VH-VL binders against Small ribosomal subunit protein eS1 (rps3ae). Designs and how they scored, part 31

Target 1, 206 residues: Small ribosomal subunit protein eS1 (rps3ae), of Methanocorpusculum labreanum (a2sq57)
Amino acid sequence: MARKKQSGGRKVEGWKAKNWYKVHAPEFLGKQFIGEIISSNPENVPGRVLTVSLGELIQDYSKQNVRASFKIMNVAGDAAYTQFNGHEMTKEFVRAMVKKRASRVDSTITVTPLGSTRELQVTITAFTINHARLSQVQELRAKMVKVVEDSAKEADFESFVSAMLKGELSKKMFAECKPIFPVRRIEIIKSESVSSAADRAAALIR
Below, E stands for the ipSAE of ESMFold2; O stands for the ipSAE of OpenDDE; V2 stands for 0.75 times the mean of E and O plus 0.25 times the DockQ between their complexes.

## First folded at step 14 (VH-VL; framework fv_pozelimab)

Design y5 (from x6 with heavy chain Y53W; at its last look DockQ between E and O 0.77; V2 from the best seeds 0.73)
Fold by OpenDDE, look of step 14:
Structure y5 (fold): chain C 206 residues (1-206), chain A 120 residues (1-120), chain B 107 residues (1-107)
Amino acid sequence: as target 1 above (206 residues)
Amino acid sequence: QVQLQESGPGLVKPSETLSLTCTVSGGSISSYYWTWIRQPPGKGLEWIGYIYWTGTTRYNPSLKSRATISVDTSKNQFSLKLSSVTAADTAVYYCARDSYGTEPYPLDYWGQGTLVTVSS
Amino acid sequence: AIQMTQSPSSLSASVGDRVTITCRASQGIESDLAWYQQKPGKAPKLLIYAASSLQSGVPSRFAGRGSGTDFTLTISSLQPEDFATYYCLQDYDYPLTFGQGTKVEIK
């Protein structure tokens, strides 16, 4: 009597129904819908990053060449909530701002807005009308850095980011640099959220 | 055409302050670095400093403690004061326009220069 | 401050001669060098900017070359009106500094 080997039915791991999550911008940017993410497990949704056009997000055509990134922090039902993760101007846009026989003055600094544990690395670029001498470049750099640092000391994280994205910081830098040297434009071309020492420490404990 | 003209005393006593004025005609004092340069008799040229049309100044470190440059936009003039003068400050003083930053031309327009002699 | 050294300090030449003046910077100044002509009792006149660009109205017999630390001014065929003192100027950084000058005299 040949023992019929019970063919162990491959438990067809049940097609876990994929759920769609509606991702929303932070409150200080109007909590607008910015996209959808699909996941079979809601626990895997936090930490994902979405990038959108800033122009579309805040309904400002002048910001169409700016991309803003948002990190999902939490999920509630079918809604996902984000925090600001950074922004970047398109390479084409930045290149288009560079003129022959003019100077490009770059500076990258890390700031910690008032009352925040979050650090933000900010890249500032000034575009001059014509070529600047070395000392003038240094002076412009110092002025731009000072404006951004001072602003970070006076504003919370959301206020600082708002001012940055809306171009208020750029305007202020422009106003303070113009008396030193003829500048055409000043832009914060990039920002990146940097994990705080605390966050890094917490990650090491996990 | 832009023209520059220096004016001031040709003789200054030691320890006194040298004062010169440059009058600009044929154009407005705007968008440029208005500059002072001097040349001792039979010697080379020395850059003294500038005033940007906004009022920002920069001086040669060798003269920074003694030199002051100012601008009067209403009169289309800028001035040089050099304190505590000595015989070493005897020179022809030139005012000039530095168009750098707006145009690629360094020191493209000059005054005729004025001789200032420091003597007791 | 950046030091500018001209060579020679003086030279004698005849009308029609080719004249070459050199200027050396104590550090790299890219192409931020200008040449001036000064006649006795007159203010310096800009001849060349950005090391090799001829100022408007300057005769084509004047030519500037060089980048970095070594620069040259050449007069291809010396004319009677070219007898003067010539200065190089670095405008790379402040303070602006001139060479000591080169006097071109008639032989």
Scores: ipSAE 0.834, ipTM 0.933, lowest interface PAE 0.5, mean pLDDT 93
Fold by ESMFold2, look of step 14:
Structure y5 (fold): chain C 206 residues (1-206), chain A 120 residues (1-120), chain B 107 residues (1-107)
Amino acid sequence: as target 1 above (206 residues)
Amino acid sequence: QVQLQESGPGLVKPSETLSLTCTVSGGSISSYYWTWIRQPPGKGLEWIGYIYWTGTTRYNPSLKSRATISVDTSKNQFSLKLSSVTAADTAVYYCARDSYGTEPYPLDYWGQGTLVTVSS
Amino acid sequence: AIQMTQSPSSLSASVGDRVTITCRASQGIESDLAWYQQKPGKAPKLLIYAASSLQSGVPSRFAGRGSGTDFTLTISSLQPEDFATYYCLQDYDYPLTFGQGTKVEIK
């Protein structure tokens, strides 16, 4: 979403000027400023989603083709605070990694990091150097899924997301897959935070 | 030019272990799948298994887990052990390089082969 | 395991003849098929990989065709050095499996 700016106005009693809210990334990502939104009512601000370049957010130019999204959860004064909503590598960036003579190994899984009430759906893709035999494609898929699942068992939500966004999970998957077949790279190309069954059930009770 | 040479005993008693070594010369053992294949006299070829230069192995299920392949990178060689042999294991044993992975061609270099006879 | 069936099991031919050897897979293997030539007392030699790609140093009279389950090796003009046994190999999945062989003999 583009930032919207508008001059505020005040007239006769009962009218309110629109206010600008400065939106910040989650604390575990450094509470970086990620944009502004405008609203006349602070109670209308929660729930909005902003998407930013991950490269700009974490000051890592290798992540310029990665978009991260954040959902506003609360407002304090003129500041709005978010939680991680997901990330995605651009389609053009992913397509540029495809080679005709190589195998592409995909898997989409859902994990619940240690002690988390939120689930995270992740899409993992491996690109091999050359065409792989069927059993090796299946072994690569199983290995990369296991690495991500095991990492989620040992990390809270924030630690898991940080490891994912900084490429640490990709490096671990790459190291674990190299003994099976020559791989060129392995990436988590997409993630999406989804509400857990427990959170949905709690919302119905209240 | 890469060359492979099998070595080991040509006669093995039933129930004992067949042991062969393949020495690789003219190239490094790195980056490839190092493979054993056998051919009983007058019959076709049977793939036994491989060792990837990283140490990872795979075996033909038909050998009922009797096969073990190992690599010694310092000697530039890899080996086959086949336990509990019977007369059915009498064959010419070949070592070969499987260059798939980094290249598209399977089993592109073969040793000369060595006949192993299983008899009392 | 993927079974590879060659036909014929043997054939007799004269120098200059065109010969065709067929290999059939028990399931689809895309183009993951190789052809080997074996002379008596020698190791097999790779001729064709990826169903139709000619290995370096192999004469152009050898040609491979096919995909899926049905494959052929053709020798367009048989030479004296071509009398040998020919094997196909599927490299689609493990265990790797060979056809039973086709012996090409002098008529």
Scores: ipSAE 0.602, ipTM 0.860, lowest interface PAE 1.7, mean pLDDT 89
ESMFold2 (binder alone), look of step 14: mean pLDDT 92; pTM 0.944

Design y6 (from x6 with heavy chain T35N; at its last look DockQ between E and O 0.80; V2 from the best seeds 0.70)
Fold by OpenDDE, look of step 14:
Structure y6 (fold): chain C 206 residues (1-206), chain A 120 residues (1-120), chain B 107 residues (1-107)
Amino acid sequence: as target 1 above (206 residues)
Amino acid sequence: QVQLQESGPGLVKPSETLSLTCTVSGGSISSYYWNWIRQPPGKGLEWIGYIYYTGTTRYNPSLKSRATISVDTSKNQFSLKLSSVTAADTAVYYCARDSYGTEPYPLDYWGQGTLVTVSS
Amino acid sequence: AIQMTQSPSSLSASVGDRVTITCRASQGIESDLAWYQQKPGKAPKLLIYAASSLQSGVPSRFAGRGSGTDFTLTISSLQPEDFATYYCLQDYDYPLTFGQGTKVEIK
């Protein structure tokens, strides 16, 4: 009596139907649709980052060289909601702003907007008309940093980011730096969300 | 062509304040740094300070406590005051334009200079 | 403050001679150095800026060289009108500082 080897049917793990999720920008940026992601498990959707053109997002052509990143925080049904994660100007755009015999003044600072536990690392760049002397460079740097720090103290996270992305901070920096030395343009060329000490600590306990 | 001309008293008593004015013609005071430089007789040049057209000033640390530079854009003039003068402040005083912020030329236009003697 | 040291303090030369003046900075100033000519009773005149760039209207016999801390002014063929005092200026940082000067006299 030949024991029929029960061919252990490879349980074809059922093709878990992939679901599409519609990703939306934060409310302070209009909750616009910014893209779609696919996942077989909704639990894997949070933490993903999407990058989009800021110009397209806020319908401002002047911001076409700015890319904004958004981190998915939660999913509800087929909708995914995000928070601002950072922005960056294109390298080509930044390079195009550099002129011969002019100075580029860079400063990177970390700010914590009012009432927020979130930190934002901000990189500011001033482009001068002509070459600046060392002390003038230092003064420009100090002025730019002060403007950004003061703004962060007076605005919540969303308001601060909005002001930053819309160019309001740049305008303010420009106005305050012009009396020091001739500047052509001041831009916040990059921002990055930095995990708070609390978030880092929480990640270590997991 | 831009021209600078110094004016003021050629004689100042010790402990008094030296006051000079530079009149700019042939161009606007706007967009440049306006400097004062002095040269004691038979000696080298010493930079005193500047005023930017917006009113921002910078001084040589050696003179910061005594020097004040001001600008009058309506008259196309800027001025130097040096307080508590001594014989060591006897010098030819020059005003000069610095276009470094907009052009690559440091101190490109100078006045003819004015001799100020500190004597009792 | 950045110190500028010129050498020599004075020199005697004849018309047609090659003259070289040196300026040394107490620290690196990249190419932010200018040369001035001053005649008796006159204000200094800008000759060279950015270490080696000739100011408009200045004769080609004048040449500036150098970067960092060591700089030179060369007059390839001295002319009668070139007898004067020459100054280097650093414009790298404030306060602006001059060399002590070099007097070029007729031999």
Scores: ipSAE 0.747, ipTM 0.883, lowest interface PAE 0.6, mean pLDDT 93
Fold by ESMFold2, look of step 14:
Structure y6 (fold): chain C 206 residues (1-206), chain A 120 residues (1-120), chain B 107 residues (1-107)
Amino acid sequence: as target 1 above (206 residues)
Amino acid sequence: QVQLQESGPGLVKPSETLSLTCTVSGGSISSYYWNWIRQPPGKGLEWIGYIYYTGTTRYNPSLKSRATISVDTSKNQFSLKLSSVTAADTAVYYCARDSYGTEPYPLDYWGQGTLVTVSS
Amino acid sequence: AIQMTQSPSSLSASVGDRVTITCRASQGIESDLAWYQQKPGKAPKLLIYAASSLQSGVPSRFAGRGSGTDFTLTISSLQPEDFATYYCLQDYDYPLTFGQGTKVEIK
């Protein structure tokens, strides 16, 4: 379908053509097709955000209840390319993990992967088998935070996000927490790409 | 059906190390917190510390510099060493299973206790 | 450390009496309180966990109540086998701490 231009500000019924753009995941995630969008102007395509099932994106059925979001950064021909914007487990899925006689141990931290100008805010949740004592909750929280922070110091942005989305960080946290208290599950339930301190400082100076 | 049994010397000289072993029968060391508690004659109960089946330990701050708890999974046993003992360490020593974690029951199985007297 | 204070330190009662023992925590411990019974020459026995839940095999005449800082153990009709020393334990945080005990004696 070909775009049609109009001039002079007049209304023209049925003449405004729209084009389909194939949206692709970032290169480090294999540039898979993640969806299509419609626009009459390719200049309006950058900035749009798509949300997809992570399970479908990385071909991992255990991630079917995880949504990943991607922001379109540029267009080339009929293709649009994205950056990672965040992920979140559905509220229904998280709610189903809670058991009435267990503890939920939460922490929200911000990490800056090695050499990155972008920060990630991540929410880490452990679900214990039974109610944990206060000192055990504190030890679990400290351990899971340390694992994620250490991993971010050792990995660039793309490697860190990949490890997070594919469950490698969750597996490492589980192994490190096992000696402390019986844990049923540890997950990074949410992440959000945020402006770095340098970017925020630059914005204030303008 | 789980049973715990304390063993070790009943008499220890001051400044020496008190050493006790708890043998677990009718069940495995796995999945539980294994505790030592003491009771001076005619007095109340004092928690000494635990070892988790994975090897992680925690101690009462009042005894942390002197107490060491260890586990030998091949013998289904855990032990207490208390260094530099004085007469104040004279007590009945109990080992106990803490099922908190897999179950909600704190200190649900206890050994019979063994009296340790610190005397010159 | 969380201090646990029991009262009374001792009491005298007859078979059939209703007795109440109190335990007070030096800070809030939610419902993370257990009660133990100890007879002479024997190890403590768990009666109540989570402030009010009966351990398996414990007679229903034992009842625990309370939350926060103030807790009670009630024996609704004292039996001959109930003459013992009773301890509360907070299991909210480490170090685990016991009350000093309450001796229930026969009149």
Scores: ipSAE 0.595, ipTM 0.857, lowest interface PAE 1.7, mean pLDDT 89
ESMFold2 (binder alone), look of step 14: mean pLDDT 91; pTM 0.941

Design y7 (from x6 with light chain A50T; at its last fold request DockQ between E and O 0.67; V2 from the best seeds 0.78)
Fold by OpenDDE, fold request of step 20:
Order: C-alpha cells, then sequence, then structure tokens
Structure y7 (fold): chain C 206 residues (1-206), chain A 120 residues (1-120), chain B 107 residues (1-107)
C-alpha cells in the first residue's frame, strides 16, 4: 500500500495589494508633492530616497541643473513624508563651468548645523577667472570653508539647507572671496547627509 | 596704453622711511594686483609686494615687517613705504601691474623705475 | 620661498647664434614661469609666459619650454637688439621669485 505523498500545496502567499504613496518634500521646502512610491508593505516605504529637480521644486529655473534627494522618514495613510538627504549639481553643468587656464578650487567639509545631530558633508567649488597662485588657492579655500562653517554654527539644519539651496551661502562666499582673487562663481556642488556616529554605532550593535 | 610712473625722493637717510608713489595713467586702478619690485645696482630683481584693487595686500616675507603698500583710487595711485632703511635697500624701485588674475600676463606693465639711494 | 636658479650667469654670442638659457625651480611650479628681457637702464619687459600660448609682440625666434622644475629660453638666431639681461620668474606661489639673470653679451 504505497502511502500517497501529500503534495504540500505551495501556499500561494496572496498577492498583497500594492498601495501608492504620495511623497512630499519637507515643510521648509513647501511640502510639495515630489513623486509616488508603490509598496505592498508600508513598513518598507521609509528609507527610500527620491531625487527631483531643485528648479522644479522651488520654481527657480536657475536651479534646473541641481538635483535634490529626499529620504522618506514616515508614512501616514497614503502620504509619505521626507527629510532632506542631499543635493548634487549635474556633472555636465559643473564641467561647463570649467574654463581653460582658470582654477577650480574644491573643498569638502562636514558640518553640523545648530541644534542638529545630523551631519552634512558639503563640497564647495570656486571657479576663478584666471589661474590662481597656490597661496591664493589656499586662501580661497579657507575663506569658503569658514563661511560655510560659520553659517552652520548659526543656523538650524533646515535654515542651513535652505540657505545652501537658495544660493545664499554661495553669494556670501563670493562676496568674501572677491577681495582676494577674481572669482567667476562659487557653488556648493554637492551635499550628503551623513549618519551620526551614534547611528553608525547603533547599526553595528545590531 | 597703460603707463606707470614712479615718484619720490632719490635719497633717504638710514633708519628713515622710504616713500614712493606710482601714478597710473591710461587706465584705472581696477581688477589688478599693483606690485612693487626692486633691483639693487648690478643685482637681480626682488618682489616686494602687491596691493589688490580691493585693498588686499601681500608682502615678501623678507620685507613684511617694514613694507606697507597703499592705494588711492581717486588719484589712480598706489604707494610703497619701507621703514628703517639701510644701505641694503639702495635699489631701483619699479612699480608694475600684475594682470595674472584676469589675463595670462604676469607683471605686464612696468614703470621706468626710480633709483633710491640710502646714504648718510 | 621657491628658489629659481638661472644658468648661465653670462654668455657671449654673435649675431645669428643660437642661445639657450635655463632656469631651475627648487620645487615643481607646473608651467607658471615667465621670461623677462631687461636692457640697460630700462625696466624688464615680459617676453614669454609658459602657461600662456599668447606671445603677443614677441619675435618667433624666442621660445620658452619646460614644465615642472626645468625651463629653457631659446633664441634661435640672435639679433643685435637681443643683447640684454634675461630673467625667469616663477609665479606659482608667493613670494614671486626671479632667477639671478643671464647677461647676453656680444662676442
Amino acid sequence: as target 1 above (206 residues)
Amino acid sequence: QVQLQESGPGLVKPSETLSLTCTVSGGSISSYYWTWIRQPPGKGLEWIGYIYYTGTTRYNPSLKSRATISVDTSKNQFSLKLSSVTAADTAVYYCARDSYGTEPYPLDYWGQGTLVTVSS
Amino acid sequence: AIQMTQSPSSLSASVGDRVTITCRASQGIESDLAWYQQKPGKAPKLLIYTASSLQSGVPSRFAGRGSGTDFTLTISSLQPEDFATYYCLQDYDYPLTFGQGTKVEIK
């Protein structure tokens, strides 16, 4: 009597209905709709990153070559809320700003805005009119760094990011560098949110 | 065409302050590094320092403690003061325009130079 | 400060001769070197800036070459008006520094 091996029916895990979530920019950037994400599980939505044109987000055509990234932090119903995750100027735009026989002065620093536990790594770039001498490059770098650091000490995270994205920091850097050397443009070409040392440590214990 | 002309006393006593003025004509004092250079008799050239049109200055470390460069934009002039002079400061002093920040021409225009002799 | 060593200190040549002057920097200065001509009783005149291809008003017989630490000025065929003292200048960094000069005299 051959025992019929009961074929264990593969429990077809029921097609969990996928829901659409409307993703919104942070309040300090107008809480605008920036896109939609689909997920079968709302718990998997936090942590996702959306990237949008800054020009479209803030209705400034001059910022069309800037991409801003936002990380989803929480979901409420069909709405997803984000925090600023970073920005980047397009490579093509940055390349277009480079001129022959001119200097590009770069500096990357990490800042912690006032009252914030979040760190932001920022890359500052100055484009000169002509070639700068070494000491002048160093002076320009120091001046730019100082402006950004000082700004971070005086502003909370949202205010700092707002000033950065709107070009206020660039204007300030330009004004302070102009007396040193003829500069054509100064831009923060990139920023990245850096997890706090505490968050990194917590992730290792997990 | 931009022209530079040095003016000042040709004789200075030891320990006194050398004072020279450079008058710029044919252009405005703008967007350039206005520079002083000196040349002792029969010797090479020594860069003294500059003033940028914004007022920013830089000096040769060898002369930093004694040299002061200023600009008068209303007169299209910039000046050099060198304090506590000695016989070693005897030289032809040149003013020059350094255009390297905007144009690929370092020290492209020079004055004719003025001899300053330090003698008791 | 960057030191510029120029050689020779003096040379005698005839009209039509090829003349070569060298300048060595104590450290790398990329292409930030200029050559000046100075005639007796006159201010130095800019001849060549190596970082710039613009040799406006300079006769073709003058040629500047070099990068890094070693640079040369060549006069392919010396003319009567070329008898002068020549200086190299580094403008890589402050303070600006000149070579000691090379006096080109008639043989």
Scores: ipSAE 0.869, ipTM 0.954, lowest interface PAE 0.5, mean pLDDT 93
Fold by ESMFold2, fold request of step 20:
Structure y7 (fold): chain C 206 residues (1-206), chain A 120 residues (1-120), chain B 107 residues (1-107)
Amino acid sequence: as target 1 above (206 residues)
Amino acid sequence: QVQLQESGPGLVKPSETLSLTCTVSGGSISSYYWTWIRQPPGKGLEWIGYIYYTGTTRYNPSLKSRATISVDTSKNQFSLKLSSVTAADTAVYYCARDSYGTEPYPLDYWGQGTLVTVSS
Amino acid sequence: AIQMTQSPSSLSASVGDRVTITCRASQGIESDLAWYQQKPGKAPKLLIYTASSLQSGVPSRFAGRGSGTDFTLTISSLQPEDFATYYCLQDYDYPLTFGQGTKVEIK
């Protein structure tokens, strides 16, 4: 049962013309052009996700193996504006960091940056120089999780994501883990923007 | 080649503090876990604890917080203090390098050991 | 703490004999086991690390085997300099713990 227009307007009989939309990165990342999309209906543009090389986005060759994704939230004219959706290091790049007879220490946690209703699920991985004893694996895991959690408590969503993407959190985790055991590398290898429990609950009562 | 040498008093009275120093030569205290181990006469080996070159310490819970390990990088030395000693603390005390971490070799260099007797 | 139990506590053997010493852990320790040799009045010497890897300068007659909870040290042809006490060490977790020792004596 579809609603009908009753105001005496003219029918439009042809197919809807397609338009190009210029997609821009979020303001905190400089609002630079990240791509174009085509759609016959501007209502279909929000919700689409674009993935780009982080290295190209921030002009940093050390990030060429990192993909960042952005979700379109709104359109204005021929421009579409996004928010951060997630990032991921390529599987090949992560696999190349693994060494025989070393330890890989993984944790996946969810943080809610200061003042945000948005949750961010992050996957943290430490790559040790050699095999680590159990207590030190546990201490490494706890320390890297604490650094990320504390950083999220102190930063808004945009500041936290910027620190994560630019490697500032990785450098901090590396420094904080140095007194525990020799680590070759600590990275946030993946992040994913998710809705909070509060947002999901609010959606159910609408 | 790395060499370790223990030094300190061979006799300690009950309830006092045992104090030992390990001097490292032929290498720097710039890496590794610097470790103390003891062996009561005619008995087995007991790991006491370590100091990591960054200053981080870990101790055997069996010593109930009586052990303190410290490092003096300017003298290339690390030390053990064991408080409130009893006759049960009579042992040969060894210092050792635990090359675990940067290398895969646990406790690969040892000092000669020094006997500490706890007696009235 | 992880308990390490060696067997036998003592054995007597002749030069040229094959001897085997066992070490059992109270829980799984993967391959995080080392073997040490100690002669009277001297510090222990590392022989084997990671259950089966021979330390530099250690004769090939020494061999380590095992994983999980059960480990062995074998001396394939005992030499006069091999009469000593042997200790296993788990370095899977802290506190590091040694077995009680196995004394290998001249028969």
Scores: ipSAE 0.758, ipTM 0.908, lowest interface PAE 0.8, mean pLDDT 90
ESMFold2, look of step 14: ipSAE 0.688; ipTM 0.886
ESMFold2 (binder alone), look of step 14: mean pLDDT 92; pTM 0.943
OpenDDE, look of step 14: ipSAE 0.825; ipTM 0.929
ESMFold2, look of step 17: ipSAE 0.700; ipTM 0.888
ESMFold2 (binder alone), look of step 17: mean pLDDT 92; pTM 0.943
OpenDDE, look of step 17: ipSAE 0.795; ipTM 0.910
ESMFold2, fold request of step 20: ipSAE 0.729, 0.540; ipTM 0.900, 0.823
ESMFold2 (binder alone), fold request of step 20: mean pLDDT 92, 92, 92; pTM 0.946, 0.945, 0.944
OpenDDE, fold request of step 20: ipSAE 0.865, 0.862; ipTM 0.952, 0.950

Design y8 (from x6 with heavy chain T102E E103Q; at its last look DockQ between E and O 0.79; V2 from the best seeds 0.76)
Fold by ESMFold2, look of step 14:
Structure y8 (fold): chain C 206 residues (1-206), chain A 120 residues (1-120), chain B 107 residues (1-107)
Amino acid sequence: as target 1 above (206 residues)
Amino acid sequence: QVQLQESGPGLVKPSETLSLTCTVSGGSISSYYWTWIRQPPGKGLEWIGYIYYTGTTRYNPSLKSRATISVDTSKNQFSLKLSSVTAADTAVYYCARDSYGEQPYPLDYWGQGTLVTVSS
Amino acid sequence: AIQMTQSPSSLSASVGDRVTITCRASQGIESDLAWYQQKPGKAPKLLIYAASSLQSGVPSRFAGRGSGTDFTLTISSLQPEDFATYYCLQDYDYPLTFGQGTKVEIK
């Protein structure tokens, strides 16, 4: 999302000029330009979040309904560098997947990719062809979670995020759920970078 | 039109294994839950279990793991084995297609049934 | 397992009568209820699925109603071919379970 330009509420002789900063996606996504922000103070730039179309970012039309978010971590000159903050399929796109007389199976889990201190909360959704029986809903949910958790144990943060954004995890979940019940589609509809449990626990220490 | 037909011995001795085969004709076993159901003479229906065309199975806990269902896709057949039988296992055994999943129809095609008697 | 209680266990009726059979589940099963007809020496035949949806080829005199725990099958004008035993089936969860049956007999 574009941020508002900074402005002063009162004119004084010492007004400050604003600078534009070019914001770049993380290296594993090609370090592409994702937008500009404006600030009079480079120290106020870190922490800001930009959201862009994933389809345009990775040049994949099938991802036009997916938004990816990036948090600025630092600036150098007129450039701002980001890390992955999350993604989300648009609400309209998700609503279009819902069909009458079918089951929607949801799960939200938190994973920590291999060797990473960063955690991701992901929301997984399966859409079945017809209404699934209760035990099958439970089995689908368990299988989806297991696939994502196992994948996180085998991949570093950037590899896991890349597999997630490119749909590789969705394909794997679909294949693993096929022996349980006919599924129409399985997607990770949202992810969000969160503080680790260790970081939250450390924050509680006085 | 899909048709199912049970086959196997009609008499089984106590403690032995009951073995039945269901032959599917007029269609492929490529999308459905292939199911066994039994009915003791003059009594109600009991669901035994299924094999999904992918090989996944599920069984009625009341049979205490005595049931095994298998599929042979090259012969378009699925089978039931029930171990350690007693007189209580005497019943008409039906095979059926559970079209639930791809379709909304539970147990929509049935075989004609075969009586299996357990006696000495 | 989900218990299906069917009533009455039997009834006697004349051609042209309106017949109602009930089926109760031991827990909520939404609309995951089917009705089957079985004639002596034959396999059951699916009449109704999803509580109220009529299977192809089944006469419109058969109607299903209900959701949750209480379900009914109604035959609006009984015909000679309708003398049979009727079973409900819950397909909400495994193991799939049938009601005990309702025998509809000619007076």
Scores: ipSAE 0.641, ipTM 0.874, lowest interface PAE 1.7, mean pLDDT 89
Fold by OpenDDE, look of step 14:
Parts: structure tokens; C-alpha cells; sequence
Structure y8 (fold): chain C 206 residues (1-206), chain A 120 residues (1-120), chain B 107 residues (1-107)
């Protein structure tokens, strides 16, 4: 009597139903819908980053060449909530701003807005009308850095980011640099959220 | 065409302050760096400093403690004061336009220069 | 301050001669060099900017070359009106500094 080897039915691991999550921008940017993410496990949704056009997000055509990134922080039901993660101007746009026989003045600084534990690395670029002399470049750089640093000391994280994305900081830098040297445009071309020492420490404990 | 003309005393006593004015015609004092340069008799040229049309100034470190440049936009003039003068400050003083920043031309327009002699 | 050294301090030449003046910077100044002509009792006149660009109205017999630290002014065929003192100027950084000058005299 040949013992019929019971073919262990491969438990077809049940197709875990994938759920769609609606991702929303932060409140200070209007909590607008910015996209959808699919996941079979809601626990895997936090930490994902979405990038969108800033122009579309805030309905400002002048910001169409700016991409803003948002990190999902939490999920509630089918809604995912984000925090600002950074922004970047398109390479094409930045290249188009560079003129022959003009200077490009770059500076990268890290700031911590008022009352925040979050750090933001900010890259500032000034485009001059014509070539600037070395001392003038240095002076422009110092002025731009000072404006951004001072602003960070006076504003909370959301207010600072709002001012940055809306171009208020750029306007202020422009106004303060114009008396030094003829500048055509000043832009914050990039920002990146930097994990705080506390966040890094917390990550090590996990 | 832009023209520059220096004016002031040709003789200054030691320890006094040299004062010169440059009058600009044929154009407005705007958008440029208005500059002073001097040349001692039989010697080379020395850059003194400039005033930008916004009022920003920069001086040669060798003269920074003694030199003051100012601008009067209403009169289309800018001025140089050099304090505590000595015989070493005897020179032809030139005012000039530095178009750098707006144009690629350094010191493209000059005044005729004025001789200032420091003597007791 | 950046030091500019011209060579020679003086030279004698005849009408029709090729004249070459050199200017050396104490550090790299890219192409931020200008040449001036000064006649007795007159203000300097801009001849060349950005090391090699001829100012408007300047005769084509004048030519500037060089980058970095070494620069040259050449007059291909000296004319009677070219007897003067020539200065190089660095405009790379403040303070602006001139060479000591080169006097071109008639032989």
C-alpha cells in the first residue's frame, strides 16, 4: 500500500491587497494632494519621498523650474502626511541663468531655524551682470550668507521654508547685494534636510 | 561723451587735509565705480579708492586710514579727502570712471588730472 | 596686494619697429589685465582690456596676449604717435595695481 505522499499544498501566500494612500503636502503649503502611493503594508509608507513641481503645488508659474521633495511622516487611514524634505531648481534653469563674462557666486550653508531641531543645508547662487572682482565675489557671498543666517534665527522652520520657497529670501539678498555689485539674480537653488544629531542618535538606538 | 574734471587747491600744507572734487558731465553718476588715482611726479600710478553710486566705498590699504571718498548725486560730483598729508602725497590726482561690473572696461574715462603739491 | 612687474622699464625704437612689452603678476590673475598709454601731461588712455580685447578706436597695430601671470603688449609697427609710457593694470582684485611703466622713446 504505497503511502500517497501528501503534496504539501504550497500555501499560496494570499495576495495581500495593496492599498492606495493619498499623499498630502504640509499644512504650511496648503495640505494639497501631491500624489498617491501604493503599499500592501502601511508600515512601509513612512519614509518614502515624493517630488513635485513647486509651481503646481503653490499655483505659481514662476516656480515651475523648482522641484520640492516631501517625506511621508505618518499615515492615517488612506491619507499620508508629509514634511518638507528639500527643493532643487532644474539644471536647465540654472544653466540658462549663467551668462558669458559674468560671475556665478555660490555658497552652501547649514541653518537651524528658530525653535527647530531640524537642520537645513541651503545652496545660494548669485548671478552677476558682468564679471566680478575677487573681493567683490567674497563680499557678495558674505552678504548672502548673512541674510539667510539672520532669517533662520528669526523664523521657525515652516516660516523659514515658506520664505525661501516663495522667494522672499532671494529678494532680500538681492536688495542687500545690489549696493555692492550689479547682480542680475539671486536664487536659493537647493535645500536639503539634514538629520539632526538627535535624529541620528535616535536612529542608532533603533 | 562722459567727461571728468578735477578741482581743488594745488597747494596744501603738511599735516592738513587735501580736498578734491571731481565733476562728471555728459552722464549721470550712476551704476559705476567712481575712482581716484594719483601719480607722483616722474613715478607710476597708484589706485586710491572708489565710491560706488550707492555710496559703498573701498580704499587702498596703504591709504585707508587717511582717505575718504564721498558722492553728491545732486551735483553729479564725487570727492576725495586725504588727511595728514606729507611731501609724499605730492602728485597729480586723477578722477576716473571704472565701468567694471556694468561693462568689461576698467577705468575707461579719466579726468585731465590736477597737481597737488604739499609744501610748507 | 598683487604686484605687477613690467619689462623693460624703458626702450628706444624707430618708426616701423616691432615693440614688445611684458607684464608679470605676482599671482594668477586669469585674463583680468588692462594696458594703458600715457603721454606727457595727459591722463592714461585705455588700450586693451581683458588681456587681449582692443578698446574701441585703438589701432589694430596694438595687440595684447597672455593669461595667468605673464602678459605682453605688442606694437607691430611703431608710429610717431606711439612714443609714450605704457602701463599694465591688474583688475583681478582690489587694490587695483599698476606696473611701474615702460617708456618707449624714439631712437
Amino acid sequence: as target 1 above (206 residues)
Amino acid sequence: QVQLQESGPGLVKPSETLSLTCTVSGGSISSYYWTWIRQPPGKGLEWIGYIYYTGTTRYNPSLKSRATISVDTSKNQFSLKLSSVTAADTAVYYCARDSYGEQPYPLDYWGQGTLVTVSS
Amino acid sequence: AIQMTQSPSSLSASVGDRVTITCRASQGIESDLAWYQQKPGKAPKLLIYAASSLQSGVPSRFAGRGSGTDFTLTISSLQPEDFATYYCLQDYDYPLTFGQGTKVEIK
Scores: ipSAE 0.856, ipTM 0.946, lowest interface PAE 0.5, mean pLDDT 93
ESMFold2 (binder alone), look of step 14: mean pLDDT 92; pTM 0.943

